# Miniprotein binders against Peptidase M20 domain-containing protein C757.05c: the designs that were tried, part 5

Target 1, 375 residues: Peptidase M20 domain-containing protein C757.05c, of Schizosaccharomyces pombe (o74916)
Amino acid sequence: GPLNFGYLSWGQHSILEQDSVQLISHQSLLPAGDNLISLHKSLVEIESLGGNEVNVSDFLKSYLESKGLTVELQRVSSNPTVRDNVYAYLGSQRNTKVVLTSHIDTVNPFLPYYIEGDKIHGRGSCDAKSSVAAQIFAMLELMSEGKVQEGDLSLLFVVGEEIDGIGMKTVANKLNADWEVAIFGEPTENKLGVGHKGNFRFDVYAHGKACHSGYPQEGFSAIEFLLRQCVKLMDTDLPKSKLLGPSTINIGTIEGGAAANILAAEAKAEVFIRVAEDIETIRDIAEDLFDTEHSEIKVIQYSPPQYLDYDIPGMDTVVLAYATDIPYLSDRKMKIYLFGPGSIREAHGPNEYVTFSQLFEGLNGYKRMVMYNLR

## First folded at step 2 (miniprotein)

Design a24
Fold by ESMFold2-Fast, scan of step 2:
Structure a24 (fold): chain B 375 residues (1-375), chain A 93 residues (1-93)
Amino acid sequence: as target 1 above (375 residues)
Amino acid sequence: DKVTIKVEYNGETFEYTFETPEEAIERIKELLEEIAERGAKEVTIEVTSEDPEELRRLAREIIRALYKLGYKSVVIEVRVEGNKVTVTITAKK
């Protein structure tokens, strides 16, 4: 008939659709077993807080080499601790059509690995060691099935995503490997990301001339100037996106002055814009309003919106509100997907988890995405 | 090696224990053919084992047999408890 395979749905797994899906006890591992769940456990149990990823990088090198892959450690930094990106591929061909990529660093604090029912808890169990484990087993299963060969698929695991993106920045500038397709792993609830808004954060410093408030003609209020300019910004119609929605403006802080009866000599505001489209036009608007004879602007974050590929039949889509390492590769002529197990809403908190079903769904999703792009 | 299979249809539950996967596969295929001939629109099969590799093979054979018998919707749930793995397969016409 038209269907020879079972289906994976929320809380369920397909045995027929996954050649090497591994079913393991949540309280013990098989003595002879090396599988998705045991790899995920090993990764989560290795502490890799941002800045201290050396042990997980070393583990991945040894693990992937044991599976017959060629592995490179790309040095990102040596002080105070060695920090290495991990790049793995078949044979000698460094350039591959598809790369599966995720970050291996986690946020503070470290949380121990434990299982409770269908949930696997631990720091990085969801963000993003779920993606790492699922991507590795997608590669291993496709290798065992004879579905990938030298030049088809590689794995790239980077440090420092949660802090400053230094790992992927180092890849962009120095790895010297090319791909036609990149599949980024992050918690997307196993849905294809269509895109995410950019970030434009800046501080404004306004300067006036103090004087007696009863004679305002003798001075210039930095507070009045800054407030009027902020109102103009809030009243400005910013570029919007059909996919990502409107750009949003938040004036997070405003401060200044010395006393109610004195015109303010100094004032400051912190502004955060979530950019849906055309960050260059938004920057020009901000500079026109705030880079004046009475004020200056200091840019803190400047990251354009990202539009992703989501052209894989039968996969659900989602709009994401968080930032990724994707911007560091956005200048390249390649397809970029964002997909991974777990929910970002469960990440960074004290009860971070991924479910067994989400891990197996993620594995299947990465296999589907790779095969679609190798067709 | 011990495999336990529970089959539920029309509100009745049947439980079988097998010493080998081969014995389990042959018996369950015969039972599924009988159930399909009786016009059962929905069947739930629960397979429990401490050997996950044999469990995977058995589950694949069951799902294949269900599709061959005309069940168009097959939903699979995996539960792990201690050293035992349980696969629940729900099939509908």
Scores: ipSAE 0.000, ipTM 0.117, lowest interface PAE 21.4, mean pLDDT 81

Design b01
Fold by ESMFold2-Fast, scan of step 2:
Structure b01 (fold): chain B 375 residues (1-375), chain A 89 residues (1-89)
Amino acid sequence: as target 1 above (375 residues)
Amino acid sequence: DKVTIRVRYDGTVFIYRFETPEEAIKLIKELLEFIAKRGAKEVTIEVTSEDPEELERLAEEIIEALKKLGYKSVEITVEGNKVTITAKK
């Protein structure tokens, strides 16, 4: 019926002025006080800087087992420290139609958990423990609602995303589990990623011949050579994507020489290109400019752009400028989504945070994505 | 954006928007439990819906949740498509 004053009678008001009657909870998976925000707090308070994730992996194993899930720790490395991926599912069926996956490592330095207004601060509070917490509660709520069964949904949490992707590489090569759909968690402001740019990072070493700067004909300046080649790179139109936008070039560092009155014998630059498309052509351009008689390239990162699935009705989309673990699973025949609470712009900095509303919206988003793919 | 819930706690306003009342009920119950655990003596909740039956159901669920969390005093204001609930321990 239509809203009327009868519903909000003095009876309702008077009832709330008396001692509350506590209703017994029938949700064995969600005891009183165990909620999305409490889990997120627990995760953020556990330091898991890249290379030292053992405590968060152990916490997740115990937590997820306490909720009735079967949990596997996949050993990634033992030296210098133990590093384990966490894989969780219902019952005995290791292969599931959908996997929710996020990384559990964070960047340096560790930052303490604290709340200010609607913002939850801490290292990894946004990237990516927001996604981890929301994905876990998506599974727990769908389980309590009877909407997922053995073989429908799993959770995969990996180490080393922020360094070299070793966790997901180990999954790709050794986990021996198959999925039809993977939903990756990263800060996307709760929008479906349509794709993300690739990474091409390289160091350039330039070689010259030192001499008195008043007689430059007696030598060759490594600095002058490197600067001119870097300018040529910056003036080059790189391949661009209608979906992902332009490729971008950053000369992150440049160094060399000994003194103002000496031609530089050596110079070095660090170059980082965010690749919108055609990474092979971009590498050819770089090699033509920097793999010369006077210079050489050392490739540090080489990861192609990724195009993703974003076919879920009613969800907003976004183009992302950062790389993920998705490339390590891209050769598999499956749908791949990228979605998570928070903004990547707040990650890695001294004031990393996620909001309460972003966490709750993220939880609901993962539930929608899972149910859509199980329809 | 069929249902909008605004919660005021510790001077900050939290705003949530959902397509279904079921999603809104889940969110608000978890949020109120969290807020109560932090020792909030007063909380104000504003619910807006164009559907009067949904608005009535949402208000009822919120009042019941507040009751369970120990809020003994409630002030309720109904204005068009909006219900404002202020609860105190």
Scores: ipSAE 0.000, ipTM 0.272, lowest interface PAE 14.3, mean pLDDT 82

Design b02
Fold by ESMFold2-Fast, scan of step 2:
Structure b02 (fold): chain B 375 residues (1-375), chain A 89 residues (1-89)
Amino acid sequence: as target 1 above (375 residues)
Amino acid sequence: DKVRIRVYYNGVIFVYKFETPEEAIKWIKELLEEIAKRGAKEVTIEVTSEDPEELERLAEEIIEALKKLGYKSVEITVEGNKVTITAKK
């Protein structure tokens, strides 16, 4: 039926007052109008493609200082552009029990901020500015609630994760700050990562001797040799992990030869193995198959699998298929968690997004994780 | 898309289109609960439908949800196929 207001005319402005409903008065210590969603929007709207993070680093320094935090910019590089990691904490205690950390660089191309339905779109809206915003508000809410003090919690935001890890490498080697617990932010659908597979990527170059294909005894086919060795690799049982699952093999490209009637003198394959366990054994298998009289390998990536802490009561877990900055801190004696809003499946693509609910769940998750580790 | 809802919250706009009023009502109630949990003092909701009966039903449901969430002041503007609701604590 139609809305019935005895003193109002439909099609004109009207004001309704609650007529005696008991209201819960929220005594929020955070300023009105400065919230998780507006911070996330500000971060996403600042372009920070890998190599061009200066504006987002400067924004974070100013923003966090305005909230009463001590902030350091750690210079990673000055040429061709200035690149700074951001490290923030309470008071003068640089070492904290817990650090919340995420990367602030994004992949190409830049995508504008917009909302459609329950989804917030934009480059970095999910990977990883969702985690950045949620981690900042976790700290701000815990501060306002009196639940963290100097020495308890810090924030670390790094450049260059999507390219070469230069930001976290600089932290590992030069920041001179120590923690007992690190909570890494990445899109995990707000579940605790149990670990992620390692990366073993290599190129194989096979060498033969060209000749007429009708007289193969006069030469040696680089293509035939390479194909047979690749089949042997694909038929090999690689080490597997109960937590991470099986190691997987992908022959990403294969090329070679000159013509159908000529034995191939040269052939090349690009191989990518996602390593669940025992990268050294997998390397030995690859060397046995491809480092021969007729071929050599060139290693492009060699990163072991990472196992993480996931001992927070009441939180779901997930196995991840992507690499993070965690390996750069793995030599330290510390607990390492991986958790964040959004799905990595939506990252890097043309329709990258995070949902409104995922952002708030992420905020609550980080608060829970911090408090558990300060117990 | 028969129903369109826009929610304005701290300079951000949430927009979704629905085939039925039932879907729209479910979505907006859940979104408003989340916004209220974060301490929002003001929210503006714009509802568009070509069906005047659907439009009135949607407006009534939204106003009721806002009152239950503690918004004491609700301002309503109606123009053609659009209702704008601004709520304050």
Scores: ipSAE 0.000, ipTM 0.139, lowest interface PAE 21.1, mean pLDDT 82

Design b03
Fold by ESMFold2-Fast, scan of step 2:
Structure b03 (fold): chain B 375 residues (1-375), chain A 89 residues (1-89)
Amino acid sequence: as target 1 above (375 residues)
Amino acid sequence: DKVTIRVRYNGIWFRYTFETPEEAIKFIKLLLEEIAKRGAKEVTIEVTSEDPEELERLAEEIIEALKKLGYKSVEITVEGNKVTITAKK
């Protein structure tokens, strides 16, 4: 029989007739049957572990073309599998004012899609297929609303972010497309990234001359030398950033010597500096302290700080502690934003997830950022 | 059995297809909470199922969720295997 609803009587008149509902539901760029959650599900269910992104690239090409976008596959590599970046835009204008960009590769192992409570689980559900889905629907909704046209907005989805950045390196060197604004998707809990500190990691090897500790004038202690230089480093006021705060110094390990009664012939320290600004000045300080007649420095990692734009009114900000593809485009004169649904703390683990709320908030955030930059 | 839910939000129709009514119920409750938090004053939901008992259960769960979220005006249209629910605050 007919459905019986406790607070409503059977036979109540609908606000819209069935035919009127179907007519009103028609969107020229968003056919009935596709939505943010369905797209996200499709993306997560397609395995795209780093090196094996071919199926998700092919899916995105077909999907975006079905929505009326012009799509290019940029070949990154062919062995052992084909790897393609996806670049999509309206009409024939390849250069756009704004590009929305995210990576489509995921880390090992693959995890199946499933829903539990408010959480959508699966490998890449958070990092970064949440951003991919939200960015696509930001574009599709803005197209449907008549708010973007040819030359305004493009989508760029890249391979290999989680391993070596090969996708974005290929974009930087060979795509030959220009933008005024890039909006990178990564899990930022829907907050604007203000930047992240750089990394300066080096090893110090100190050399002394062993002798009886009762006659220290006959030798030179590598340990004493290294300790004194490390203290000088720790007491040095390093360059500071108003946005990122102070540079931090960590002496992660220190070792050396043979016995309490013998001056140490050798000593070693591992030093890790989180660089807030001016990595070259910090390197000069380190070389002055550790590149001496009694010691040498071996640089292990040297990566400058990354500063981002966060000037969107009403959006919260966050300082980030993880690596992105942004450095590969950092030499270009453009605004760069970093924003996306989910938490990086939930990424890469066995219980990776994004919430329904975070996906919808991400979608609205990307729409807001695009419109602000097209104002 | 396949269950299809369509929701109109911000003037756009979204379609979701589920293999079980349990999956559909869990999803729609979370979606309705989200759109209500965003200030949606009106929402239209279409539910399609070939199983009349599943259809009735889905419709009742949706209406109960809408009531809890503050939607006071609810109109229902029933057409065969489809129920359309339009709710206003």
Scores: ipSAE 0.000, ipTM 0.285, lowest interface PAE 14.6, mean pLDDT 82

Design b04
Fold by ESMFold2-Fast, scan of step 2:
Structure b04 (fold): chain B 375 residues (1-375), chain A 89 residues (1-89)
Amino acid sequence: as target 1 above (375 residues)
Amino acid sequence: DKVKIRVRYNGEYTVYTFETPEEAIKYIKELLELIAKRGAKEVTIEVTSEDPEELERLAEEIIEALKKLGYKSVEITVEGNKVTITAKK
């Protein structure tokens, strides 16, 4: 029978001659019969927990080849399972001006795909298969629109980001492809990452000489020495960044001594500094305070702050508090952006999700970033 | 039961295919919100399905979403397994 919408008078009559509405344009935006949401669903439904990414890599190879892209699988490891990075480009030009890159591994446990309201749930639905799907459709739409050609744009999807970065390390050392611009996908709420603070973590061991506390001239307190040096550190103005804010100092633990009536022979502190700028100056300050006749310093972590490119007009920015694969490519002379749909705050938890709106805005953001860098 | 949605606005044309009408409804509502945020004064949506009940439900949901986004004029044309909806602000 005919369709009946209840509120339309034509639905009360037999289906007569009907005119099609004139279309605004004839521009085709996508390859026939495909969509962003369907791709995202396919990716999320394929379990790709860290170490077990083979099925999602194989799916991406077949999918991207079906869209007319040249695809390479880069072997990262074979035991106990095959692990492959996916590298895709147009035609025969392996080096491209811009690469869109994201990781395809997810954290444990696997969570099934389902939709509730405006939210698409599932493990990796946000981190980072939202970015993967949006980046793929940015490529496909730009191809359909005639806006990219051989040498302009490639896609790079890597394994192992959530554990040890082995996928991107393998890219950095063995892929032998060069780019001028890399756009990393991670949940940034569709804002350009400006950078993140560095980490300087060290332990201080202080040495004194025990004696009766009523005769302190007979010994030397390791606790008193350590405490005074820690106070000097906390009172020191550390380098600041206009973008990242101040460097912060945390004395996470402090311990030592034997009893209230005995000068302490030994003391220890664990220090964690979030470095906004100039890690070398901060290191020198710490060494001056803690590498002395009465103490030594043991460095546990020493990583400088990372600064990203965020020079795209009209896009919002955000300071990030999490680690990415960016450090493995940071020694290359290229522009590096970080941008993607969803919130990192929703990642890794039991209710991981991305919204439909965030996926479409992410797709458009990647298209904008690519076109800006191809100008 | 395959549902195909085509959207035309501001000289752009997108095509999306879904296995279920529920997925299609979620997708189109979010896309229309994005289109409205971009200031589109006119949008044309073409929905294709072999199931007449699915077509009717999809058209009703789309029309409701368009009205909520401030589109005051909505015209509907039905031709076989296809419904075309044109909305203007």
Scores: ipSAE 0.000, ipTM 0.138, lowest interface PAE 21.5, mean pLDDT 81

Design b05
Fold by ESMFold2-Fast, scan of step 2:
Structure b05 (fold): chain B 375 residues (1-375), chain A 89 residues (1-89)
Amino acid sequence: as target 1 above (375 residues)
Amino acid sequence: DRVRIRVEYNGEYFVYIFRTPEEAIKRIKELLEEIAKRGAKEVTIEVTSEDPEELERLAEEIIEALKKLGYKSVEITVEGNKVTITAKK
């Protein structure tokens, strides 16, 4: 049979007799003992939705201590639940040349762990527990190989990345540990991120004067005003980046008015711009269009684009369209890399997964990045 | 108010926005060291500020950093609220 020692998975095939449709179900035969795949499984099976990360933080503390690492839990909050960042290193030297860092919180809803073919499914299986598992095994293998010692390498796992960045903000303000190089784990398809676009998200509130639509001269339509200004925004050439490409504009929602026969007194739009270059000029454009006699702007997010290090020979690069915790450490004098297994395109969705090969390639990639920076 | 700095080297460019000239000077000096390490023989820097004194100070600090890194030729163009610095080894 096909079921032998050393198999990472085996397949079972079921056919729906009525429709001749093949249903494929695969079960994993994980290797015995503690390894990359079994650690990843343990992490994914522990629910750690944003705000409720205590169980995964406690697991990581116990696990890393069992491997001979010194582990600190940094309290981020206590109410309504305890939330801790996890910081681990060799011996007593808290400052290390290189830190491997990822977030341990996941987005809603929780999805159970299961395997289908070469794909490992579950909430956080890709974003970002794939990176967490690969970074931990990079550390453990480099320790076993005698390639790292006290002061060389640490691990930092943070809460709250998917909501407000509270974990990394707490690190930036209160951890009191320094690094020369930070390697952030996120799904990059095992390619070095060269940078990611910034976020400029704002709400526009337009104000008019209601009146009978048959006598529009007696009022002012908030909807008409808002629509015309939104069209002007969409027709505006925004700053472009040779590295990151064009800035993109999305009018995510638009609402207002009371009835077809009444000029609208109020209207609102939610605008999200992915900023490739020059967030200040884009803000000036938005203020010129929307901070007027008839409208006001409320800024929700204002994060400039991030440019990263990608100087590692032989590694592929990628431009990213999503935000990370990197901005919270961007004021520090250090090299910053972004790299990790899986695709962000599968994250946050109902079918989140990472493949077995992506996990092993990610592990090898982190080892390569660490050794390059310790050369 | 705010300082905009655009850096171009090896066919790529990067834009940085800073709230203070002190932050801008510190970060750009660090970036120029990395650019030099990457073997860039030519680098172009554009600095934009509404404060003429801030703009002059930023340009002077950048030029000195480039000279210390071995860029032998430095060309400077000033136009309104913008200074463009092109440096070559």
Scores: ipSAE 0.000, ipTM 0.086, lowest interface PAE 24.9, mean pLDDT 82

Design b06
Fold by ESMFold2-Fast, scan of step 2:
Structure b06 (fold): chain B 375 residues (1-375), chain A 89 residues (1-89)
Amino acid sequence: as target 1 above (375 residues)
Amino acid sequence: DKVRIWVRYNGERFIYVFETPEEAIKLIKELLEEIAKRGAKEVTIEVTSEDPEELERLAEEIIEALKKLGYKSVEITVEGNKVTITAKK
């Protein structure tokens, strides 16, 4: 007979009893996996630790092609593993007004997908596969609603953001596609980023002369020299920004020597400065301290601070304390936004998560940002 | 065995596919709480299932959740294997 629900029934006057409805052939069912949460789950369950992104890139190519998009895999490297950026658009028009972009690599260690209450856990569930999934569904929904056409919107997913930015560097130098607006996905608690600090990362190599520690005048300690120069750096007043705050200095590693009773012949430090203002002055300070008779520096990363567009009506803003791939596109004349679900404070840790509500809000936010920029 | 749920509010659409009714019930309760917190005065939910008994139980759980969240007007329509629930504050 017809369906009868307990408290939906008004005794014998239940709406379900009054309407004799039969099973009608409707296409009201959706295919399994064809929704925001299922896509996010598929992405998180594919391990894509930095350097091992091949499986997630291949998945995205197949998935996006199945949705009617033209997809290009841009080779970033082949050794020791194949690493590809994913670029997707409608039809044959490679240049689009707006690009939605996020990274697909994650930090170590891999954490399994699981749900607890309103939280979706897993490595990359927040940083940044939340943004990837939300951006893909923003495009798919706008396509189904007839609100975007060829030349309006593209998707760009890059490798290696968490390590050295190699994916976006390869885009900047070799993809040969142009946009007027780029919307970067990162955990911003679904608020528009107003800017973020730059990165100045370098290695210092110090050189001494080994000798018996009881007769230090016969040699020169590379460790003592390096430590004293690092202390001078940490005591140096660096340029600061009214929007981004102070620059910060971290001596991430320090190593050297052979034994407690031997002056160290060699020492090395890894230095990471989050740059709020004037990266050139900070480089000059580092060169004065570390490019000396007893040491040299090797620059690993040099990206200036970024100031972003946040001119979308009704959206909240936030100042970000972390760096992104944005600097690699900063020389281009385009609007750049930074927005995405989740909190960076939950990223990189053992309990990384994003909530269901944050994913849906992110999807809505990306749709809103795209439509505003296509107006 | 798959349950499909479509949720619409403030012009937005969210689509879910579940292997079991238990998974569907757990997620939809959380989603409805969030929608209510965001000030949605009207929400429409479409649920489909090939099992009429599971469809009935799922619809009852959804309506109970909506009532607990302060939706006073609930309209239900049944079309074959699909139930549409429209709730207003």
Scores: ipSAE 0.000, ipTM 0.166, lowest interface PAE 20.7, mean pLDDT 82

Design b07
Fold by ESMFold2-Fast, scan of step 2:
Structure b07 (fold): chain B 375 residues (1-375), chain A 89 residues (1-89)
Amino acid sequence: as target 1 above (375 residues)
Amino acid sequence: DKVRILVRYNGETFVYYFETPEEAIKRIKLLLEWIAKRGAKEVTIEVTSEDPEELERLAEEIIEALKKLGYKSVEITVEGNKVTITAKK
């Protein structure tokens, strides 16, 4: 109906002082942080959904260069959109003793930045732009305090963690930089991760023969076959770990068929297993169930569970129920820590947040971890 | 000026607090674009402000954003310092 309230009539006023100001244009007018909270806000307000990280990579390059760091953009892909990892260090020494690293991509959908009490909401506010902001300020404060010099500390921010790890895979294969210690940022409630489950993600394609559903003996249902095999998977006892707990199975999507009265010629499922132990046995189970006369398996992700360093005095520990980019660097002889502000339980949902106190505690935690490893 | 905006879509609820109406409009437009992209046929938005002029401006901008996203049916309910907007495709 008409734009009317019971108590007020509509006026013709511009809410925006600048006509047609897009979020990106408006963000270029914001201070990019003389403090932790301002930097975090700037990062969260830049949309960086997986595949569309170019604006946050460009922002980080400009911001970090403005703070006196040498910055490299490592090209991961150019089509359909440019995707760059960001690597920053002091001076000309590319190899550093310690690297602070986090991902800069977020999951769909984008959610706007807002504050409610002590909570800072927005997509990526927790996972993982909280870690990014805290790691940057750990570097900047340690530089200001004269506690780090060329060769001591670097920053590495990667694309594509939330889907396939393409950013960190590109680092592992092509960056040609070495570290003795890597500190990964993820929401761990500011506790040291002792380990996390691995990822086994695969697609199953099932093949049948279409026919009239009233005469099913004349065909073969791809949907019925796929459903029965998925049920067998869900009924299978998977390997479990004393430290990490049970492996979990999720059939994330299932699709197929053309009509209720036609046997399905084709069906597809996406399967995601969080691996607590023995990924090879789980793979063998999946191949036995899905690599058959009537189906094929396509592996999308295959990452074993990780056991981490947590030997920093006075810091609490936690077991994590999610996987990270750590497996792509696990073949290197280095110490690997996992630590960051916020809770993974609040990530990926519609109410994602981090608290002000968690951000400041995260900053202090990263400074402590860096100094311990430079002792 | 404290602005509260609540959005309901497919049984999900999002609650936002903003210091200015300009910030509120920019941030909520992004959420509404996401909701529309997911094919939502119905969205309910509750806007709360202690400033009646601010409340009117916020509601007007939100209704215009919804119209641009293809929501042609808009129902408005007013209760004190709160406006509820229900939009349907």
Scores: ipSAE 0.000, ipTM 0.108, lowest interface PAE 22.8, mean pLDDT 82

